Miniprotein binders against Ferredoxin--NADP reductase. Designs and how they scored, part 27

Target 1, 346 residues: Ferredoxin--NADP reductase, of Oenococcus oeni (q04hb6)
Amino acid sequence: MDNEIFDIAIIGAGPAGLFAQFYAGLRELKTALIEATPRIGGQITALYPEKTILDVAGFLGISGRDLVNELKLQTDLVDSKTFLNSEVTNLKKIASHFEIEINHHASFLAKSVIIASGNGSFSPRKIDVPGSSEAEQSGMLTYLLPGLSEVADKDFAVVGGGNTAVDYAVELIDHDCHVSLIHRRDNFRAMESSVTKLKNSRRTNFLTPMKITGLSPKKEKLEIELQSVPDGAVKRVSVDRLIGGFGFTASSRTINQWEEFPEQFNQGFLTNEAQMTSIAGIFAIGDASIYPGKSDLIATAFGEAPTAINQAVNYFDPDRGGPQHSTSLNKKEVFKHDRIKSRYNS
Short names: E, the ipSAE of ESMFold2; O, the ipSAE of OpenDDE; V2, 0.75 times the mean of E and O plus 0.25 times the DockQ between their complexes.

## First folded at step 8 (miniprotein)

Design r5 (from q1 with V19F T21Y; at its last look DockQ between E and O 0.15; V2 from the best seeds 0.00; counts 0 for: pae E 18.2 > 1.5, placed apart)
Fold by ESMFold2, look of step 8:
Structure r5 (fold): chain B 346 residues (1-346), chain A 93 residues (1-93)
Amino acid sequence: as target 1 above (346 residues)
Amino acid sequence: MEVKIEVRIRKDGKTFEYFFYVDSPEELRLILEFLLWLLEFENPEEVEIRVRADDPELAREILERLREILRELGFRNVRIEVRGNEITLRAER
């Protein structure tokens, strides 16, 4: 509706969606990668960023966070568009295109759609105190780590007492941030090695036992009102950002409210050998796709992504032919990127 | 009041876009404060901000505030296009 028509809209920026975006770039397609959260990475970065994945082809072992970083490097080599903080709230057919509604307001048009996110989602458990809605709308309160390049010496607060909060704090001190870790008890229910690392760092300030009683976003800082649990004394601190680390809950997405809603089995969309769903022009990959013999692995999703992209091209542009070889990217400045040069020239 | 703000940043050859939906003057102030933080934190090479407002006077107020934010952050060559109720600001470092 806004006169911008994409060849492919890819819903979900987990590993499957990121690889699909990269492969579509190799095919010189105009794509929109749409992600409901402020950050790419999907379930891996939300739940288990530091766990080693042993069965991704080409790696002897790789953490979830490092895998997403490698996929980001690939997408950085192609011209592509990524829409963050963008929940797909409706999908409908308009003439020969699909209209993808974002956040109940904005819309995109695309010739085809790839669903790369599951039908359900994991949502963060949220802080509910005076001022929390305003702080979240301003972006000073979030529930995921931000981009971590050049964040040294910035002041963060993290609230929570489990692995999510402790993992966030560890990641922030590893990038030279200052972290105030807020919890209503002195002890943490988290991996002992991670807690010990925080206790041994001069960049960590433990604000325990304390609870948050109010938030006030200001021009450059977020003011946090704290209350000491034992004696009720009120304290105020100012930080650049507060991150809620209370973990995640499963929730239904708005997918089952879409006007174009493909047939499902066991929370996955049934797909054929082309990765096409029950609706022509809509494809599914990764955990969103189910078919006889499906293995729910990242390696499987990486094979599904090129198939879905090539079959989407056959759907909306059958005269194009394909699939394309990856050599078109080799004419770009791939080997001028210092990180890539080190990997391929060593 | 209804204001839609799309922020597009480019960093290391990748484009990221953010959507903000504003239904009140309080939300507008908070979102402009967040944009200042976001652009400082991400430190992008290029930024494009598209604003659609239902009130032309409000659109002008938002334009001037966004221009101030870009100047505070050290962006140069701020280019502005106005088409009815839609404003596009582009800037580079």
Scores: ipSAE 0.000, ipTM 0.206, lowest interface PAE 18.2, mean pLDDT 78
Fold by OpenDDE base, look of step 8:
Structure r5 (fold): chain B 346 residues (1-346), chain A 93 residues (1-93)
Amino acid sequence: as target 1 above (346 residues)
Amino acid sequence: MEVKIEVRIRKDGKTFEYFFYVDSPEELRLILEFLLWLLEFENPEEVEIRVRADDPELAREILERLREILRELGFRNVRIEVRGNEITLRAER
């Protein structure tokens, strides 16, 4: 690679990384976006492209896929360099710069680094009960939503009590499925409006407070054995598919091998108010960042991205001045984009 | 298998560059699927694709697949330059 020194290297092409790339471009920064997978969109693309996201500012509701598409379109306003299928295997400090090494023995030099890798590689929290392995092998137990084009009037079960399970249940009922929502408590740790939507739906059956004790794949149906938490009463239900909605655990295995390894807590990098990690010049945003009081939301990541970019500039070029507001940007270039013209010239 | 694909697209006076490293046939498939999506989604005015491969036969196969993608997407004036183990495709709308 040419001896190109980037102003910023962004690691991860999820929502946070894509928005960071855009914002860096607005600041006319030479930026590399480095993504381990052959795709953009991070967890959204990988885990829930069809999910309706309600808690992103400016949208009444937007699918995961459409959000990634809009983020991608936003990046069209700036020159960009994106490295895909490029896993960062090492990060080291060389004089006043960072060297980012990737799995193909290529390296990049950058003045600063923004970690937008999310929680790393995602593994679902698995159901471990008698018959779970068999149910998973048969495809009757999954941890992601299936294709939703032909699921109308099918009977699903979703197990979990957080946003993942509730979101899965909402998505399924929106596609005319019947959903049995299984949770060990009556109270859900999810967005209240989503829970209310489920409660108001005739398609949702709440199986609470219950736990799964066994799974029995049958010829056409999955039999789920449930136990009531308070009294131990046994119930059996039959569904077409069970979806494990316990969320995902992150694996940061590759990051732990970096020579410059920022301090971590619960698989995130500890960050200050500047989104800076324990290592000066290395920042983290989105799910890769952890700090007291953080809300683990895409909306939060979108606020963190400009903060990290602006603080990165302050780190490597303290004389460049304060954050540029979008109002100071050349509006004429933004309005040249065909999709923007159609939306705003009416 | 060491394949590098560099894609440069130009749209509305901006240049977007994508770099892919390919270690396996499965990765190549996924990258080609992404490139098809990218080119269709972006609908750029100009495309330059550079392929470097250690295997000339593989480079040729990738080239033919890319040519097909460009053709299907309605790109015209597909030009091919070969320099050693590097193949460059250029196309415009």
Scores: ipSAE 0.542, ipTM 0.853, lowest interface PAE 0.5, mean pLDDT 87
ESMFold2 (binder alone), look of step 8: mean pLDDT 82; pTM 0.820

Design r6 (from a14 with I16F K29R E30L K61E I65R; at its last look DockQ between E and O 0.01; V2 from the best seeds 0.00; counts 0 for: pae E 19.7 > 1.5, placed apart)
Fold by OpenDDE base, look of step 8:
Structure r6 (fold): chain B 346 residues (1-346), chain A 93 residues (1-93)
Amino acid sequence: as target 1 above (346 residues)
Amino acid sequence: SEVTIRVEIEKDGKKFEYYFTVKSLEEFRLLLELILEIIKWENPKRVEIEIRAESPELARELAERAKRIFEEAGFTEIEVRQEGNTVIVRAEK
């Protein structure tokens, strides 16, 4: 690998990482975007490609897929290198730089690092009840939505109380499925509109407040044993498939192997006002960042990205002037592709 | 065809007004979804939508969609008033 020292290495190609890459390009920084999976877009691509996102500034609504596509198009305008299938297996400080090891084999050098890994290598929070392993092996229990082309009129169950479960339920009903939504509380910690959509749907059955106590895969159906949280009453329902919607946990295991490991709280890295972690020169943005009062929104991540990039510049090149406003940038110099010339010259 | 939309939300005696322009039925749908989110979050007593379209028929169609959304949102009193190309949908709880 060429002894190229990057100004910034961005870990994770989710929305935060993609926007950070673009903004770094606007600052003419040599940037490496490093992604563990073969896909960009992070959780959006993996979990919510068809979800309409309403809380991103400048859009009345945009699908997850379209948002990722637009972010990608932005990154294509700037000079940057993207490395897919590249899991960061180690982070080490070497003199004034960082060495980023990928896949226990290759290494990059960077002056600064921005962690945009979201909640890390996402492993689903698994249902651990009698029969769960058998149900998972049979494919009757999954943690991702199946292909939805032939699911019309099938009976699904979704378990969870957050955005993941609610989003899965919404997507299923939009494909003419019947959904039993199982949660241990009557109240969902999800976007209220989505919950209301489900409440207003004749295809949604709320099984609340209930917990799953057992699973019994049958020949064609999955039998779910439920227990009422308040009174312990047992109910059984049969569905074609159960989807675990508890969200995803970062496997802390791979990050814990880094020689330079910033302080964590839960699944995120503690950051200050500069989006800097406990280690100088290492920043975190998006779901990888935790600080008091943070809103876990894509919109927030988009604000954090420029902050981290600008502060990274201040870290490795303190004599470089402050952030340039995009309006002051010479569009001809910054954008490589002619397509943008036409939109901005009008 | 551009449709202009005014949304008024009343919560705790305060009124908030929002102005939108939509250029498609899809954008209008997205707007309604947004309004639903706001309604859920704010739990307002009253929501009013004023829709101005290029034709009275289009305005009415859009208003009927808004009405359905408000019904689904749990508003029990919904009034629809039309004056030419303008329709006002007022929903109360």
Scores: ipSAE 0.000, ipTM 0.186, lowest interface PAE 15.6, mean pLDDT 83
Fold by ESMFold2, look of step 8:
Structure r6 (fold): chain B 346 residues (1-346), chain A 93 residues (1-93)
Amino acid sequence: as target 1 above (346 residues)
Amino acid sequence: SEVTIRVEIEKDGKKFEYYFTVKSLEEFRLLLELILEIIKWENPKRVEIEIRAESPELARELAERAKRIFEEAGFTEIEVRQEGNTVIVRAEK
């Protein structure tokens, strides 16, 4: 990566970043799309994949999942590189380029940068009780399912009340495990069919309404101290592993450590009419951008993306011709020929 | 010691790259669990993992663990190529 130079590095693969990547392809630019989480789509894919969005131009309502899929199909028509689970840990100016460091290790160069989301990392929401650090160090407390072959004949506990915890529990009983499901309420905020499956299984032990008050790793087992929420009664259970099922967050804890850190207000980067930040050559779009009159809508971000791309070109290559109407482009020259039929030739 | 890992998946004609650093075998185990979940959600046709370790022996050991995860995920065409401290495991369905 140290020897590769991109025209534009786009940080964030939500709808704004995906559309910017596609539009940059229409301009025949070499683009790196960098996403801190394991998946494209950003918040929509993680939190709202099935919700209908009414205010995306050109659609009579579209689910978050379908919107991301359509944007993915567009990006498939252009040539670019996508880096997932890649947190931008430093951004600095080197000569006429920007050096983008990911995960404190790999780096590459770009002539300009578009910030399309905050700097984040893929982090589970973690339990914090006495003994939790020791339990995690021992490997008995985790936040992801283990491999399928490693679950045979083991006793698990899963803590949480949402879809993450319920999905973990369902997968474990489907693989012949015994599961204690721990939640502070009797009701779960999860798909009813999944909860019903757990209630009907002899392999599921509901420990609700209860909360974890302590963890004690022993030689072979993890001891979990529980407290009944209604009456405070203490109970202890012993399991092979405890899995935290509270979901995941993106963290922006490293963005303030960039050597080139643009001026920020209320967690958005201030931008001018060119979508340029306080640092020449660095632009921001979508929820990463703030300016007077900003509406935080996907529709707004889709308008901002072409502006930022065209202004980035003006920044690093001012002698280059301006944009053309897309109806005038030579599709054979702009798109990968073998992918055209998957979208609009077949 | 620090092990650097690149994971590439191919789905719908597009390639996605993931970059990881791990400092222990436990972190590597957790990484493989994450990769397995990504594979389950994306159901890709091809997956590649590149492991750069401090020794050829460690790289090979980690690659064998990765191979087992790909087999668990349903990949049947798996090849392993080693060049010094770097091992590449490629898997196809």
Scores: ipSAE 0.000, ipTM 0.180, lowest interface PAE 19.7, mean pLDDT 79
ESMFold2 (binder alone), look of step 8: mean pLDDT 84; pTM 0.838

## First folded at step 9 (miniprotein)

Design u1 (from r4 with I21F V82T; at its last look DockQ between E and O 0.76; V2 from the best seeds 0.00; counts 0 for: pae E 3.0 > 1.5)
Fold by OpenDDE base, look of step 9:
Structure u1 (fold): chain B 346 residues (1-346), chain A 93 residues (1-93)
Amino acid sequence: as target 1 above (346 residues)
Amino acid sequence: MEVKIEVRIRKDGKTFEYWFFVDSPEELRLILEFLLWLLEFENPEEVEIRVRADDPELAREILERLREILRELGFRNVRIETRGNEITLRAER
């Protein structure tokens, strides 16, 4: 790689990393965005691109995919350098800089680092019952929502009792699907408003308290064998698709192998009010950051990104001065963007 | 498999660079799918793609796929330069 020293290396191209890249660009910082996968958007793209996100400020509701697209469009306002399919395999301090190693083969230097890697890699908690492997192979069992543009009037089953299952069920009924929600208990550990929405929907059938005991893929339908938890009574239902909604397990991959490894708590890096980790010049944002009272929200990550960028500047260039307010940005460039014109001229 | 792809796109006076390291055929497929999406989504005025591969046959395969992508997207004036194991594609709208 060119003998290029970056001002900031941002690790992770999720929502936090994408916004950090944009904000760093607004400050005219030489920034590298580094992503382990061949895609941008992090967990949103990987796990819930079709999910309607309700708790991001400024949006009434936005799909995960659309949010990532909007973040990407925002980065178009600045010059950018993005490394994809680029796993950070080592981070070490060299004099006043950091050396970032990628895929054990390439390296570059940065004056500061922002970890925006989220909670690592995610794997769905799988259903393990007779016929589950066959159902998964046939595509009749999935752990993610399908593309929702053509699912109207389909019969889905969702299994689980947490936010994941409830969110899937809500999204499906909002797209005119029928949903059988299967859970081992009558009580759900999910957002109350979402559960209430499901209870008020004629498109939701609650199969509680029940457990799945078997799956039988048929030619066009998936037969689900259910057992009542209290009395053991057997019930069978047929659906177009079953979605496993038990949530995901996070695994920390290669970060634990870095020479410069910040202090962690509960899979996040401990950060102070400056979003700085235990290592000076290394910051963390989003799900990669943990501090007392943190809310695990995308909205929170968006607040943390500017903080980390500004504090990174203060770290490597204390004389550069305070953050420029967005009001000083060339508004003319922002409004020239064709998509902005269409939204505000209607 | 050791392939490096560098993509530079220019849009509205800004330059966006994307770097890809490719270690497997499956990764290559996913990267090419992403590139198609990226180029369609961004709709840049200019694109430069540089491919370095140790295997000349693989380099040729990647080149042909990139030509197809550029044609499908309606890019014009596709120019190809080959220097050793490095292939550079340039196109404009």
Scores: ipSAE 0.360, ipTM 0.781, lowest interface PAE 0.7, mean pLDDT 86
Fold by ESMFold2, look of step 9:
Order: structure tokens, then sequence, then C-alpha cells
Structure u1 (fold): chain B 346 residues (1-346), chain A 93 residues (1-93)
């Protein structure tokens, strides 16, 4: 870290950031990929690694896990530096460079910055009731699906009213679990076909309209205290595990404290056609970027990444030259990958 | 707990460097799980891992877990160097 000056610091190692790192490598740029979580892949691969994504061009359906694997194969064609569990805690303009502060104590320099996520991390919205900390410590309260190969006939509770909770419940009944689905309302804000599947299953018990008022982990089971929303009546249920399905939040307090904090709209950074933010030399792509006509898709982010990289070069080295197509770059290095070699030699 | 882990991988003439800042046992566990996946996925020719921790005993414990992982993955010539609070592990296939 000391004494290194990067051409581009890329904040966020989701699909957009990974593709930007790869493309920057094709342009022979020195990049730092910075991710606040312990691993690459962003929210989709961290939270929904097995979910099939249908709208990534060039793939006839691809799981979040497989998408990350394919992006890693691309990044393997170029040198890379990746900083994980590394929260950008400050961004400051110093002369012609940006100083990027990591975890409140380490810093390095870059000539330009690409923001590829809101803070590079998302965390589940957590249950905050008496006993929830103890339930989580025991492993009986979690916020992600467990491994599903040996869970048949176990009793689960899932709490929440949106797609996250309903998707969790569907996966559990598909693996022969019994599921109590807990929600404050009788109606769900989720895919109708999924809700219908749950209603038609003997394995689903709807506990609605109810709210959780307490959790008590016991030796073998978790006791859930429920309160009926209309009349306040108290009910207790015993399950093997409770899964929180309230969706996820981003930590944006740290990013708002940056000395160089670009203008936002609806939690995205406003960008122009160059993907540049309100601060010269700072760009945004993917979920971090907002502009008129923006579609929040991985496919859109993949188009934005080359634009941002090439415009960052124009910002810090305007005489370097315009964008290049991949076929005009050093083909010798690109053709070294075994998968590419087999395709060209067939 | 403040732990810094630096991993340098060489594969197919390219260098992949990973740097981790970790402040909790849970984060450390997740990072070690990712490193296992990463090393298996990349199957690199050379690996260098540096561990710096507030507690030298913790750094050594982490490195011994990494040493076991590398041997199970088939790396040979696993070498360890200690320099104050920093431990460096080098391995090759």
Amino acid sequence: as target 1 above (346 residues)
Amino acid sequence: MEVKIEVRIRKDGKTFEYWFFVDSPEELRLILEFLLWLLEFENPEEVEIRVRADDPELAREILERLREILRELGFRNVRIETRGNEITLRAER
C-alpha cells in the first residue's frame, strides 16, 4: 500500500466493479479494487448466490455464483490488486490525486475514482426484540438460508412480507421443510405465483397478521413470542430456526462523511454521459450511478464500465488516446488463457 | 482484533494481490473461507501470504490454519518467515 499511486481506484467489487477492473487491465491501467465486505461478488452473489439471473447478455441464465466465477476468469487475464473488508472511510482531493482512506487508518492515492457501489457493502435488516442477540449467537436466528441438503422435516420460521421472505419460504418447502411464515399483514408484497405456492402447501403455516415480540433460545428449539396485530393476543411457537427476511440495508453514513462527496439523487450519484459525478475525476457506474433513462441492470453497468474507464483516462491523461476495442490490445496476453486457447485452436 | 492479511497469487504470468483489513473473529472466519475458495478456484503456481496482527500469537494461529489449507490443496515447499508482528508464508506447486 505505501508509495503506490493507482491510475484508478474502483470502489465496490460487485459485477460492475469486477468488469471495470478487467477492462482497465486491458487498457494497461494500474487499478485498486476496493470492497468493504470480506469477498467479491457484491449483493447478489453475497446474498443470492444460487438465484438464476436471466438478463445478463450472452448467458442463457446464470447464477450469481457462476457470474462471479466468469468475471474472475476475465480478471485473471490482467494483473490486479483487490482490497477486501476495506471500507473507504474518506475520499479527499490532494493536488492532482485523490487520497483514499481505508478503515479510518490506511491511505493510498489514485488519479481518479470510480464508485461502483453505494459503499461496497450491504447487510441484512435485523430483528431487534428481547432475546434476538442470544438467538443469533446460538445460530437459531439467521438472515440467510442455510445449506439445504439435510434440512428435510425441520421446522423453520421466516419473518417478513416481501420477496426475500417469500423466496426463503419457497426454497424451504421445496426441500421438505415445515415453514411458519410470520408477517405483520395478511397480504405480502411478493410474487403472486410464489405466494400461491405457499398457500397451496401443507408445509406452510401462515402466522399473519402477527409481529415477533420476543425470542428465547432453548436447548433444542427457539421459542418465538408473537402478538396478534389486531387484538394484541399473545401466541408462542417453537421452531428449529428463524430466518429474518426483511431485506437488506446499505451503510451510507461513512460515504456521506467523505470530504469529496458527489451530489446524489435517490441514493445514487448523479452522472453525465461520461459517467462523471459532480466532482471532476470521480465517476460512478452500476447501482451507484443515476441519470435520466437509467435502467438498474447488470447489463447496463457492463456498458457503463468501459465508458467510465476511458473517460477517467481522458481526465488524468488526456493525451493518451481514445477508447480501444479489445481486439486492438495486446492479443498475446489475452490468448494465454486455456479456455481462450481451446476456442481459437478448435 | 486488528488483522491485516496480504495475499499475492501468481498464475499464467499474472499477479493477483488481495489485501484484507479485519476487525472481528467473524470477519476473519469469512475471509479465511474466501481464501480457501480463492486458492482452490485460481489454483495458482505461487502464493505469498503476509499476516500482521496486534497479537503475534493470533497471527501465528492464523498462519498455521493457512499452512494447513495450502498443504491440503497440494502446495509444496511451504516456507514461513517471522519478522516481529508480521508472518510471511510462501508456497509453490
Scores: ipSAE 0.417, ipTM 0.817, lowest interface PAE 3.0, mean pLDDT 82
ESMFold2 (binder alone), look of step 9: mean pLDDT 81; pTM 0.803

Design u2 (from r4 with K14T W19V F20Y I21F V82T; at its last look DockQ between E and O 0.01; V2 from the best seeds 0.00; counts 0 for: pae E 18.3 > 1.5, placed apart)
Fold by OpenDDE base, look of step 9:
Structure u2 (fold): chain B 346 residues (1-346), chain A 93 residues (1-93)
Amino acid sequence: as target 1 above (346 residues)
Amino acid sequence: MEVKIEVRIRKDGTTFEYVYFVDSPEELRLILEFLLWLLEFENPEEVEIRVRADDPELAREILERLREILRELGFRNVRIETRGNEITLRAER
């Protein structure tokens, strides 16, 4: 990589990281956003894209997907550099900078670091039945929704009984897919309105109360062997893809391997009023941060992001001056987008 | 498999850069799907995609997929430059 020194490296492209990237851009900071997955939006995109979020200020209610889209559109107002499929495998202090290692291979330098990784990496709860490994290797079994641009008229199966499975099923039927929803009970532990939507859809087939007992990848279809929970009767169904919807487990995988590892409490990094960790120049925000009296809300993370950015500036460039209020920014120079120019030219 | 994809898009005078590291064919598929989404969502005026791959055949495959994506999205004037193991695509709308 070019010997590019960033002012700030932001780890995690969830809501907190996306807003931090935007705010850093407003301050004209050379910022790298680093995301371990191929996608932005963090837990929202991964776990609940279709859930309505009610507790974000300024919205009467917004879907997880729409919130990520709005954050992305906001970030589009500033120049940005985003690294995707880029797991931070090491963080090392080198003189007055930090070296960020990505995927055990690539590295770059930053003057400061903001950890916005949430509660770590999410691993799906895997299906463990005969043929599951083969089905996963063939891509016929997945735990995330595929790109939905070309899934119309495809036959999916979703397995699970919680919000994850129900949300996946809802999203699939909204994209004109056929969905077989598999659960070991007739009752779902999901939002009732979503379950009702599925029940009212001709595209949803309920396979309840049933459990998966085996998977057989075929040339074009996945054969799913099912067993009725009450009577043990065996049924087989063929689908294009099976989605495991058992939800995710938080795992702190690679962060624990960093040479510069800030003090943690309950899976979060301990932070002070400046959002700074136990290591000077390393900050944490959102679910990656923990302090007395913290509320674990997206709204709180949005407040923490500007604090961390401003304090990062104070750390590496104390002479640059105090926090700039957005009202003091020359909006014509900062915002290149006409939609915002029109709001501020009045 | 060591593939690096660098995407630079220009929209309304703002430049966005995306860097992808690809270690598997499965990851490549997901990255290409995300790139399609990104280009569709952003609808940029200009796109530059740089691909570095150790395998020339893989680089060519990625190039063809990217050409298809750009064509489907209605980009015009697709130019390709090849320098060693690096392929650069440029397109405009």
Scores: ipSAE 0.257, ipTM 0.717, lowest interface PAE 1.1, mean pLDDT 85
Fold by ESMFold2, look of step 9:
Structure u2 (fold): chain B 346 residues (1-346), chain A 93 residues (1-93)
Amino acid sequence: as target 1 above (346 residues)
Amino acid sequence: MEVKIEVRIRKDGTTFEYVYFVDSPEELRLILEFLLWLLEFENPEEVEIRVRADDPELAREILERLREILRELGFRNVRIETRGNEITLRAER
């Protein structure tokens, strides 16, 4: 990832970010879509996937889930990269590019950045025990699932007692991982069917009632020191990764830690008419942006995305020319995709 | 300021649970606005909200705002129970 340079990095895979990625593809730009959670769709997927949304142009009512699926179909028409489970932990300007740090460990370069992460980020609650900072810096402690390719037979620990921890554990066993589920109590405050699935799996080891008292990263494994809650007995386990499943909080504080952090007003990034922030080359769209007369609607974000993309091109490649309308593109190349053909032939 | 808010809702036999950790007044405002939206959207039969705060006065202020939210949404039988540094609000339709 260190030597890869993108034209645009888009932070947040809600409706605004998904549409921006698609539009950038129509401009033949190399984009990275970066999403901190395991799923695209942003607030819709997290909060109201089944709700019918009436005010998205072109739909006679559409569920949140179906809207996200339609946006994904658009992104499938263009060449782009999507990085899930990827929290942007730092943004730094290096010469004429931006260095984007993911999960405190990996980085890549982009010529421009579009912030599409809403008017506050949902950030995971972090563990604070001896060794936790070192474990996080090594990449062995995270708060989001890793990429799930090539994880079969790896040993994970998940800590927490709610739906976040249980959902993480279920997803890991569904991908043939071994999971130690750590909680201070024997009971979980999570969906009973999910807990039952974990109890019936030979891939699950319940370490309850126990609490983590220390972390020690080793060469390839993380050693976890546990303490039995009833009697204080100490136990140690060794895993490939530990994932904190303590849930999410709404916070703009996480993105406030970036070296390049644009000016905010009322938790939105101030933007001009080009959707550009106080930092040249960084743009904001959707609920992440604020300006006079702003309406926080999906429809508004869909208009902002093309503006931001075209102005980002003007920023890093001003000789490229102005925006092109999609009706001027070669429709035959676009309609070669099987998904579009199937839709028009049904 | 450090506040923990745990929300449990039940609808049609299904339980949904959410945990929020709040370290600023701005985050608290956003979370309370989200909870208003969530409860209106889900329209659950039962709601249980537990608040743990480092300041008991802050915990009471949060619960009074939550009580106002629940009243606006038409919940009845709003009960508050205090146990040490944790305050629990229960409501039903």
Scores: ipSAE 0.000, ipTM 0.119, lowest interface PAE 18.3, mean pLDDT 79
ESMFold2 (binder alone), look of step 9: mean pLDDT 80; pTM 0.798

